# VHH binders against Leucine-rich colipase-like protein 1 (LRCOL1): the designs that were tried, part 11

Target 1, 137 residues: Leucine-rich colipase-like protein 1 (LRCOL1), of Homo sapiens (Human) (a6ncl2)
Amino acid sequence: GYGPQKKLNLSHKGIGEPCRRHEECQSNCCTINSLAPHTLCTPKTIFLQCLPWRKPNGYRCSHDSECQSSCCVRNNSPQELCTPQSVFLQCVPWRKPNGDFCSSHQECHSQCCIQLREYSPFRCIPRTGILAQCLPL
Below, E stands for the ipSAE of ESMFold2; O stands for the ipSAE of OpenDDE; V2 stands for 0.75 times the mean of E and O plus 0.25 times the DockQ between their complexes.

## First folded at step 4 (VHH)

Design e3 (from q11a with D33E F104G E105S G106Y Y107S S108D D109E; framework vhh_6qgx_2)
Fold by ESMFold2-Fast, scan of step 4:
Structure e3 (fold): chain B 137 residues (1-137), chain A 123 residues (1-123)
Amino acid sequence: as target 1 above (137 residues)
Amino acid sequence: QVQLVESGGGLVQAGGSLRLSCAASGRTFSSYEMAWFRRAPGKEREFVAAITESGGSTFYTDSVKGRFTISRDHAKNTVSLQMNSLRPEDTAVYYCAADTPWLGSYSDEYDYWGQGTRVTVSA
């Protein structure tokens, strides 16, 4: 059937109102708009994209795209933080070297992000020898 | 609204191993960053390890790096902490925590917490 019971109760909300789903909002965009603990109805970009608010430097992150700097790195902190890229004073896309933890193949310079052992984190692995096809062993 | 239940704690000799598990129930478990924290008697709660919602990225505090491994199983709605080469200093109550992606700052508290499981490492 069409839609769960909760979806049938959704209404159109204005910009800045708390929301849980895109269809609740008149803008059809429900995303993080600030440091507020709730997702808010947010205007779409001029290209009609529903993009989340981006975290300033110093905030915890899991992916580069979460950060205003487009850089999410683990430095002396136990967690990854949004950080400006200091070498060139630019947040240029950086790919992780072999051995680093990863969430996708694209994050790695090798283009290979696999788990070599059960219960181990995913890591950037060089594409050499038996691992040339990026398969675990 | 996520409920977290830890298991796997116990008594172990120094140099031994334990595996802690955290079972999650409720909505959208796969959307949360998961973490383990611990609190030793008389001390504040400290961060141990975290794993992203995708399970692809992990972070560890320096004192456990190389000894502990965090992992998650989306099919079973569980997150695990494999603890190897345990030391008396690892004696603590271990807590599982869940956080909404993109929302928190480094200083923000995790959204959901388990009740804790006790780990004792004998010298």
Scores: ipSAE 0.000, ipTM 0.094, lowest interface PAE 16.1, mean pLDDT 72

Design f1 (from n7a, 14 letters changed; framework vhh_7pa5_2)
Fold by ESMFold2-Fast, scan of step 4:
Structure f1 (fold): chain B 137 residues (1-137), chain A 124 residues (1-124)
Amino acid sequence: as target 1 above (137 residues)
Amino acid sequence: QVQLVESGGGMVQPGGSLRLSCAASGFTFSSYEMSWVRRAPGKGPEWVSTISWSGDSTSYADSVKGRFTISRDNAKNTLYLQMNSLKPEDTALYYCARDFYDSSGYWYEAFDIWGQGTQVTVSS
């Protein structure tokens, strides 16, 4: 859950509770999960390791080991990104999903990168319903 | 209580620099995208920059690209905007805003919490 984080002195938080530091958690492991927008108390492995969260596709990276796919390559960008790996262990080009920031239509899976309002950022938007023609509302 | 408090504004000459700060409280700062939005005298709001919840992704308005840098410190619940090479056209009241992006039903984007703003004046 997203809810407000409790801020307690020397708290022993359970698995799945929001955290900032390892010692806040009963597991002594505070890391970000792929489906969580923030850091959560996470179970340690059977070898008692608190493993770092790995970056999903589209995240900036410096080394292959940072990525869930083990692919950290240029994706038509000056910055290296985590990209998917093919069945032949080759890193394939990645396109941004709906909701991600973008600078061109080609970056998006939807082939649509628009600014929905004059004061909002450009985002990858699905080409459905009223947005089928990829034009601002 | 949920609040955003901006600081760091002031008066500078063209070509000068300023660093704005936004102190967030009352919510899980690290879970939200944060934005800077400005209002120049007599004009509507202009989006300046957005940063993802983790700080890994940033986006800038064309008018400020290469001059402004947005950053955040999730441990301190603070958002920053480093403004370099300031122009008279950058004169505005600068707001810190919590970004709300909803993909349910209709795709839309809004800012659901705004700060009080900090004044930036660029003049001789």
Scores: ipSAE 0.005, ipTM 0.372, lowest interface PAE 10.3, mean pLDDT 74

Design f2 (from n7a, 13 letters changed; framework vhh_7pa5_2)
Fold by ESMFold2-Fast, scan of step 4:
Structure f2 (fold): chain B 137 residues (1-137), chain A 124 residues (1-124)
Amino acid sequence: as target 1 above (137 residues)
Amino acid sequence: QVQLVESGGGMVQPGGSLRLSCAASGFTFSSYEMSWVRRAPGKGPEWVSTISWSGDSTYYADSVKGRFTISRDNAKNTLYLQMNSLKPEDTALYYCARDFYDSSGYWYEAFDIWGQGTQVTVSS
């Protein structure tokens, strides 16, 4: 797999022990305590919620929502990995390509849906040159 | 000595079932995510399934989802793959692998330890 992996029995840390991840703690909760500037294993009952942990880039994944990047792709590896969104455009949900008819900016891969001239239909337009700000000519 | 030893492979008819086992030794098994990877004749390796060190999270390739179940017994240092509704396309050498994640990048090596593999043949 890709990412940090330790020999330690990670789920055996008791309350008050230093931690980096929720799963290191027997309580499954690793948060900053008001008594210390460091993350410590803490009981869930003291903190009513521990935010769901999401996987950093390089970790194995099954779907986009597991990753901090919201991008889970297979790139010349035997596994699907959490990958930086800016590297793989495939992680962006299918959106209309340049030239297609549109009704809103969010429908377009370019995030730009305008009419270039007064009598033209609204279309997905690339954000390049004089159109970088997605404004009509 | 760190090692992984697979077993449980064999010949089975389409629609049949097999249970693969992987015995781990020489390291703290419960601290590592474990995977099954297969290689069919004439093809590259295909990741099949991964299980978290606690056993609480499991992940599957689309080709096996709903048919295979990965599980582990940390007290026995053993990884399992229950294979149901086997298809001819599942014919491959199956490897047990210990995961090693490098958060600084995506390296060429996805796993730092591999077993010798166990052969699964699905034929009519």
Scores: ipSAE 0.000, ipTM 0.077, lowest interface PAE 20.0, mean pLDDT 70

Design f4 (framework vhh_7zox_3)
Fold by ESMFold2-Fast, scan of step 4:
Structure f4 (fold): chain B 137 residues (1-137), chain A 123 residues (1-123)
Amino acid sequence: as target 1 above (137 residues)
Amino acid sequence: DVQLVESGGGLVQPGGSLRLSCVASGFTFSSYEMGWVRQAPGKGLEWVSDIYSGDSTYYADSVKGRFAISRDNAKNTLYLQMNRLKPEDTAVYYCARDFYDSSGYWYEAFDIAGQGTQVTVSS
């Protein structure tokens, strides 16, 4: 949303400032909204998808989708925590091949789900050549 | 080729201090967000702290005000200064590298971690 923000001194960057994570931005959205090769703090919009804030590693979770890693696992404890996939080799779900319909980047093997034309459906697209940045043409 | 090597753990009494180090190799250290995560006996992973390329630092509420993360890009080394240690800080501490991706549409948190270094806070 675009309403008043609950700031915690961590959300210090304004719209257009370089960022790496959503929580750095006052908008809670850090994404590419142009052909620039880096991510900028941007207003959250339904047409230019921005991932909702997701939990860092070490946070308690109930579902994989809550975590930045997309991995919520029970370790040596009864608690389920957001965990890096590469570290523990867990939570590698099946992903859709290029050309399939999609609703999020993480559904695709390419990690790219974009709408190439206005009113066209979102599809899994390879991150090669002109589409290396996962942006519509 | 990419590796992280932690050191500096040990046994310390409550109220004591330790400084952890992590030497990175095989990648451009200065361009990555680095962090520390820990795993206490019988518990899951807990994020401790992150540092973004040297510009910003973030801490878990449980350690804020007691721990200080820092980096030396010339030495490819990440540090965690731990002060006023409590028994609850007893854990294996892992150095971790965040995933580098310029797209911003998705995030992978900590795509590589080292072997860890044991910190025990007890008498």
Scores: ipSAE 0.000, ipTM 0.095, lowest interface PAE 16.5, mean pLDDT 70

Design f5 (from n7a, 24 letters changed; framework vhh_6qgx_2)
Fold by ESMFold2-Fast, scan of step 4:
Structure f5 (fold): chain B 137 residues (1-137), chain A 124 residues (1-124)
Amino acid sequence: as target 1 above (137 residues)
Amino acid sequence: QVQLVESGGGLVQAGGSLRLSCAASGFTFSSYEMAWFRRAPGKEREFVAAISWSGDSTFYTDSVKGRFTISRDHAKNTVSLQMNSLRPEDTAVYYCARDFYDSSGYWYEAFDIWGQGTRVTVSA
């Protein structure tokens, strides 16, 4: 079902990168820490108090990360709702390892699906290294 | 082999107490934040309590503040949850989890190692 496509992948910044909103960060956490006076993408931990209140099942949502279940899907409903994982597994799909063919960032364990050369297929690529540039599309 | 093993669950009457323990093995225990989660029958997994790698900081959900206490023992590689003034709504399977530094933004992905769970039943 529904999931962030290349055009909607907003979680592209790694730990330590400057940010303005939580959803810009792969960690979904943008806050001030002891390392710098400005907001940086920070590991999503309780002790950094970067634990946004997450929506219970039945609430309207736009992204999986908004929900306590990490599942925001439309199933026989006119709206995307936070849904238990046990009912709608499509929100937690099997993640493809590096090297596999892909059509969207969310399909990859790395959350990075790119075309390295013109006319080559899109593949899951590690987020480390100069070749792993997963910018918002 | 990286593993978390919970123990201490059981049946207790409302107002009673239980102490849950989680034994960690196969990794550098003192380098990780640890947490307890619970799942009641027919419900989603809920965060309960967490403790920092040093043990200096703790965090609790509002429903358990003042009743539950999380602690850790680096010499024994254990994290414990002392549960006082138990209520029927505390009935759940309790899980121990290790925090994962490289979380990609999903809460359950932030915790990469989970125990099998220990059942707590609180009767009225």
Scores: ipSAE 0.000, ipTM 0.128, lowest interface PAE 16.8, mean pLDDT 70

Design s1 (from n7a with W53S; framework vhh_7nfr_2)
Fold by ESMFold2-Fast, scan of step 4:
Structure s1 (fold): chain B 137 residues (1-137), chain A 124 residues (1-124)
Amino acid sequence: as target 1 above (137 residues)
Amino acid sequence: QVQLQESGGGLVQPGGSLRLSCAASGFTFSSYEMSWVRQAPGEGREWVSSISSSGDSTYYADSVKGRFTIARDNVKNTLYLLMDSLKSDDTAVYYCARDFYDSSGYWYEAFDIWGQGTQVTVSS
């Protein structure tokens, strides 16, 4: 950005707003969303590429095309979730990373879902430290 | 500037209902997980419920499961706690809190911003 006054001439549309050109978006990225018939303002990748955005693993979905993995699976829940796809093109159960809210040990990659303090919510915690036994202090 | 303000507390009879609200300002509310925490007289703080940033996932303490419902309105920047079938043991000051996750932070604080609290008294 080298415009006459770059601060004044910044693009005005936020993420998710309909667009026709990249410069309309604050992200400078206007791309297709497979869930919509038109282009939307989209965040750039970590490599600064303007690519179609889709839902990451763990997000609620209605169609496979909504998910980055192309896997929208019902895990014995009334709602379908985006799940990972294996190297053999099979949809596999999604496991929550450390820090995510959880209801059971089985939901977490660490196999540890605990409440570290009585006033804290339950989260997926790495099995590290002195005992590594998945217990609060 | 970053603030959470609770409202909706009061006196209610056992079996009654209350709806608590928490108005958020000074931050992008839709980007944060939010929780309700309570503290009864003479007791420590107890986690009540949490909700994901989108509102799609909700979590409850066993003591309130099936009676309380957490919800959020990301357009109005407001968090709610709908409390049904209230019991005398639900008497406490209820706090709205913004969830904070940092591996080292769990040993000190689970929340970086707290509201002022709203009193709920369940008494015949």
Scores: ipSAE 0.374, ipTM 0.801, lowest interface PAE 2.5, mean pLDDT 79

Design s10 (from n7a with S50G S52Y W53S S54G; framework vhh_7nfr_2)
Fold by ESMFold2-Fast, scan of step 4:
Structure s10 (fold): chain B 137 residues (1-137), chain A 124 residues (1-124)
Amino acid sequence: as target 1 above (137 residues)
Amino acid sequence: QVQLQESGGGLVQPGGSLRLSCAASGFTFSSYEMSWVRQAPGEGREWVSGIYSGGDSTYYADSVKGRFTIARDNVKNTLYLLMDSLKSDDTAVYYCARDFYDSSGYWYEAFDIWGQGTQVTVSS
């Protein structure tokens, strides 16, 4: 029941878990999280570099440097959000994909934000049927 | 084992305040969206509030908006619900739940892990 305590240079923490050293993480990367002041286990880049985590599209932001896209703009939301960058290096509107929490239809790419069950949160869901209705199935 | 354990419930007067806590263990808490769900006596379950994995986006049911605040501490693996201006209608068992979404478009379950619940009673 107690389990062994001796870990000889073995990575065990998953992505997003608090860390102090790179070796604690399965990714071998422990860096500052722009979402919080704490260091978290972070995925390495495609070049195997351990860089500070940046917010993906849809996260609230206060400065461009917080976003992976380097785009922090006011859109159809009272808050500034991290948005994708176009091929012409312009920040374009971003909307939440299906499954994300939402407060209004316009936040969702589907333009549909509903609660499927009384105990479930409001989420962006795909429109259904040949009339593309915003209704629970 | 993946577990959620609530605490902080109790008896409170109308207009009073309570702070609920949910201790998470057995999974990477900071990677998951979390919610509070309640069940009043004789009623079904009702979603109350949700928070993104990093804590920078929060959502509330209309019935609690402006009175309740959801928060998380990813270093301590703890979810909170700060309840102000409590009403008799807020009397319920409050559950901490780990968020889940089925890509099929049907939510088989909205949450894959639930806590045991903590009772909140608002009464004179």
Scores: ipSAE 0.170, ipTM 0.656, lowest interface PAE 3.9, mean pLDDT 78

Design s2 (from n7a with S52Y W53S; framework vhh_7nfr_2)
Fold by ESMFold2-Fast, scan of step 4:
Structure s2 (fold): chain B 137 residues (1-137), chain A 124 residues (1-124)
Amino acid sequence: as target 1 above (137 residues)
Amino acid sequence: QVQLQESGGGLVQPGGSLRLSCAASGFTFSSYEMSWVRQAPGEGREWVSSIYSSGDSTYYADSVKGRFTIARDNVKNTLYLLMDSLKSDDTAVYYCARDFYDSSGYWYEAFDIWGQGTQVTVSS
């Protein structure tokens, strides 16, 4: 899909849920375990890699997840630095294109996240005047 | 040929756990989003959980959040559903399905391939 895929992480995943980054988990710890072949949210007490320290604003970074702000960008600097999110365009949350899975209207570029069938997942769909569930957000 | 085959269902007591597996063959598994869907006796089909093709993001129905975990192994072409704290209301046939998005008109089909289903019965 379109965009840098920033802010696809959910910080509310519980122990045992699949994860890719520490910040997706309530425990702030995403490691491999024996329940599945994928990385899962795990308690912090088991692995040192899950130390809760994250870089403050102004620190050099390589990935958004390294920063307390979850924003690692150039800001009139030759290096990528941890930067406050609110006022800088490159740190504005990425919005999902039509067809992507979603959990809320705000995640979608269309601002419309609905379940068209009871057996279907929620997806970002084009915002049209016919869909009352997408009026207004 | 394209196929999805579930396994791991069975009879379990309330509060118990089960691990469902879905073996995919005949297509590039790592290129598709995958979902679990269930159908209780006499009821319509209900979405349970979905996972991105990369495994990066997972989504759950409110009825299973915090109890079920969806995961995938793209090397083994296998989808999993780890079910914990099972309730009587979780009794259903569980289907593995390959996600399909069609925005044409007002008609919508969520999946283009379905497994045969595996029965999960939660009772004392």
Scores: ipSAE 0.338, ipTM 0.799, lowest interface PAE 2.7, mean pLDDT 76

Design s4 (from n7a with S52T W53S S57E; framework vhh_7nfr_2; at its last look DockQ between E and O 0.17; V2 from the best seeds 0.00; counts 0 for: pae O 3.4 > 2, framework grips, placed apart)
Fold by ESMFold2, look of step 5:
Structure s4 (fold): chain B 137 residues (1-137), chain A 124 residues (1-124)
Amino acid sequence: as target 1 above (137 residues)
Amino acid sequence: QVQLQESGGGLVQPGGSLRLSCAASGFTFSSYEMSWVRQAPGEGREWVSSITSSGDETYYADSVKGRFTIARDNVKNTLYLLMDSLKSDDTAVYYCARDFYDSSGYWYEAFDIWGQGTQVTVSS
């Protein structure tokens, strides 16, 4: 024991209790442990790391940090998904070159997928002019 | 010398099926992307489906998705369109076309070679 004066922030919360700082938890680990956006006292890994739960490949994401792979990119999909890193541990989205068939602007390196004529297929095309935007598909 | 010739059209009842063929000659068929385009009476031409040179990717207009299947045989130099669940709205002349793309700028011809077309008529 110590003197009668209260010491700040010495409580230790159990697993699953809401927290703001690691020190509030018996585990000394306050992090996200589910899809919910709030932090809870969470067990450390066997290597004594306090790591947040991160989404597996295929889950929707907004930021690289949400993903186990550390890659949140749009690969042939209208939405960003957690994807594996490349062989060189790079998180680089692949996009179709000009001339390739496409279904949406996001598939194309140019961000421009249009049907020039009623009888033509949709293709990735170069943008015209500076700051030109492609019409929505 | 360069030629596309469609066949397999005809009269079919609603809900029926047809397989269109397009024989290619006078060029290296396996080097070109190919498309089907149709034209209903009194209307302009409408894109139906496209396929990559290798056949690995296929694309369809919304009006035919799930009912039509495009395929190619690069050994026989033949393009196919399998049409299932045919509707009266599918009545048209169907054309086989060789895709053309000039990446040098703003000039896109879409197709440089067309077949003569084959008539598909869905009764009712």
Scores: ipSAE 0.408, ipTM 0.817, lowest interface PAE 1.9, mean pLDDT 79
Fold by ESMFold2-Fast, scan of step 4:
Structure s4 (fold): chain B 137 residues (1-137), chain A 124 residues (1-124)
Amino acid sequence: as target 1 above (137 residues)
Amino acid sequence: QVQLQESGGGLVQPGGSLRLSCAASGFTFSSYEMSWVRQAPGEGREWVSSITSSGDETYYADSVKGRFTIARDNVKNTLYLLMDSLKSDDTAVYYCARDFYDSSGYWYEAFDIWGQGTQVTVSS
């Protein structure tokens, strides 16, 4: 015997192809078109129902995850509002100062996490042109 | 008076476990970052693991990650290295060291105090 043909994965269908679930579409959006009786793979930018909406700055919030900025704080306001991370420093990602142990460049304010000696731990160090390991490249 | 004393080394079979201890004296142990460094026969020194002063963050060399665990007891002024799934490549003298970093960025010396070392030999 033989079995039916199978797709390599479910997210293989292009825009305009018939679908049953969002996962079948490369766009991850399967919606009904008002001009057609069946569901089709659709660009996320066309139908709001396929886009997880997040609150822009200035909207009332209860949790950081509700905001596009991922920052929900109360500042000189009676209510918690979605706030740009750079405005009040409250939600600015904390980065390690020079001298702290580190595991990656992104953890350091300097964007430089290196091991200066084979026997030393990795540390955040000032980014300098002298040390090739932290050059922009 | 400032001193680090290692203990717990010995002979162990491949796949075995050992627990190294480092007793600190003469300084405020809880205020310093601490590390373990090893030196295999005929080779240079290699960083193994580090722990922050509070013990909240730990760091490991890729060669020991998942097998070794660094820990500290700030009440007993003792640093530990718990070594599991030991391999012949882990054979070395293990040193306890007090981490050093000057606020001026003077990083020539990684450590200002070293222990005497304890021998770990992994062999059948």
Scores: ipSAE 0.476, ipTM 0.851, lowest interface PAE 1.6, mean pLDDT 78
Fold by OpenDDE, look of step 5:
Structure s4 (fold): chain B 137 residues (1-137), chain A 124 residues (1-124)
Amino acid sequence: as target 1 above (137 residues)
Amino acid sequence: QVQLQESGGGLVQPGGSLRLSCAASGFTFSSYEMSWVRQAPGEGREWVSSITSSGDETYYADSVKGRFTIARDNVKNTLYLLMDSLKSDDTAVYYCARDFYDSSGYWYEAFDIWGQGTQVTVSS
């Protein structure tokens, strides 16, 4: 008996429709709306490059990479949530001044080496945080 | 028209080497810092390396330090990435990008121009 052909209705989602992965979209671009924490299929022309979907602050996460902030921490909850990065627990004495490229906290006078933006270089920055979260590896 | 075009990607075995090139056009290449950024499957973009406009300073992510070398030829308007001792974890689409920074009290690096990317696959 010819088994029912599973019509893989792989209907790609159209522009503006909710998505989780780029491949779900006809545009092959699933992005987060900056105004709303929704991931939607978006035309590639809007962005220089279609970035992977990442969760905004407050969303459940299991890894830092899941978050827009690159920071997944436990915040008084059994659940890990995406949280803003606040790096300064392990800042040690300076060698490099603020603004300089760094690879570790120890290279910086402020003892704070952080990535200011996604896929940007690490730089020495002044201590601004009280609570250290998502320390660099 | 401002444009960046990567080339040189391919399939290599672990321990192998590749040389990526990025041809720049439509702007004064020598006036800009340039960077390589990569994106592995299922992961976000990762900064790999940067080079100053003059080429006098280079910077690398810890993951590639000692293995990759960024270089530029301002006469040829070309950015390079020499990749040695390649690992499976280096598999990604590699993009060249033109750097700009917003000095609002912090060095916020950003990229305003991107290439289309070149695929690098490291597999046995």
Scores: ipSAE 0.039, ipTM 0.413, lowest interface PAE 3.4, mean pLDDT 74
ESMFold2 (binder alone), look of step 5: mean pLDDT 82; pTM 0.822

Design s5 (from n7a with S52N W53S S54G S57D; framework vhh_7nfr_2)
Fold by ESMFold2-Fast, scan of step 4:
Structure s5 (fold): chain B 137 residues (1-137), chain A 124 residues (1-124)
Amino acid sequence: as target 1 above (137 residues)
Amino acid sequence: QVQLQESGGGLVQPGGSLRLSCAASGFTFSSYEMSWVRQAPGEGREWVSSINSGGDDTYYADSVKGRFTIARDNVKNTLYLLMDSLKSDDTAVYYCARDFYDSSGYWYEAFDIWGQGTQVTVSS
């Protein structure tokens, strides 16, 4: 208003906007890259410094998200430890539904990640009918 | 009117960098997955990169992994492609496209809206 200056914490900066701290960005990632002399809000998945460190197998944990394996279980011991996914069914990782973008077959519930056309992105595709063998048409 | 408009293309030397923008209008940009597709002279269309609606999941063709970065600004309704370490093989018309998925499992179109394209020429 017509009063003293107020300092606001704005955290609604979109991708590509100039930033000074991670908290200013909706992505919670503010990084410098070779394309600009200043730090810009970027997606977390594209820069290492914005990827949170995750605990390797054998470390004590409180939540699945703390572990590289995404699996935090007790292993018949008094403490919970980060454990390989293949050890317990409860730690079977969430898999992407049909239609989602993907990078590998293992990411998809269908176990099928293909590019149906050369100009289309890879997507999780149901293994039914003509697509049962998970091959592009 | 639903529209996608690219900009930022031009002539650049090998090893250089460019930033492409795609301005979206006429639809709720934040609700759609978006992609970049390119077409080199005399060749078919090639998928380059895709980004989810929230901007936190990105995907790249093997030919551009580690060099290109896709990003979006849902407040400004703009999609970006940050291109680093450009090679002569990156010379193409770059199109911004709105992703389309048909739950039938087979379709002929991957996108329902395309931009007009912006020319990128990598030449010494």
Scores: ipSAE 0.366, ipTM 0.805, lowest interface PAE 2.4, mean pLDDT 79

Design s7 (from n7a with E33D; framework vhh_7nfr_2)
Fold by ESMFold2-Fast, scan of step 4:
Structure s7 (fold): chain B 137 residues (1-137), chain A 124 residues (1-124)
Amino acid sequence: as target 1 above (137 residues)
Amino acid sequence: QVQLQESGGGLVQPGGSLRLSCAASGFTFSSYDMSWVRQAPGEGREWVSSISWSGDSTYYADSVKGRFTIARDNVKNTLYLLMDSLKSDDTAVYYCARDFYDSSGYWYEAFDIWGQGTQVTVSS
């Protein structure tokens, strides 16, 4: 046992398959596209989110993969913003991105772990002021 | 073609045990988180348990915690639910489902592929 468990890279998903992390995709690119409202494994040449010049800190975002920091969270702000790693424990490398299963708020980059529907598992969800379970700081 | 096939349901007395299996085909099973969801007669669907792609992390609804165990075999592409100390309230159709998250919305389906379901009846 070593703090939070270390995750192994798993590059097995092809283009168009749903994903949560870049390393799940054979393309090493997991981002939102115009054809579907969810993150999919995507060719690197189609979207800026998967190139070396991904969004810098301070830019609005909807998913961790859009940011150079790989961290898209609400702090005491009404918007999700690309946020630097290791600032006040919000954006630490071992925390989970939005969409991953969770057991506690602390496991998530967003610090928000809730069940959106009765048939849904608990997931890391972007914080929003309209969700009482995960009010912003 | 992507498919999930459940088996192992049946009739059992209160306090009994059952083992459900879900055979996956048509996709890289080891790359996906998986879940069990149930639906009792006349009620909505209820999340039961989830397991990470690696099998290292498991999650349970409070109603089944300590009685049910989720497991997977990535070599055999099979998901399991071991159900102990069954109660009449566990009577439901049990579905296995492949994890899916819509990053643009909060109020959408959590799974993109569902099995056909297997009936579990707990009755004296």
Scores: ipSAE 0.314, ipTM 0.769, lowest interface PAE 2.6, mean pLDDT 78

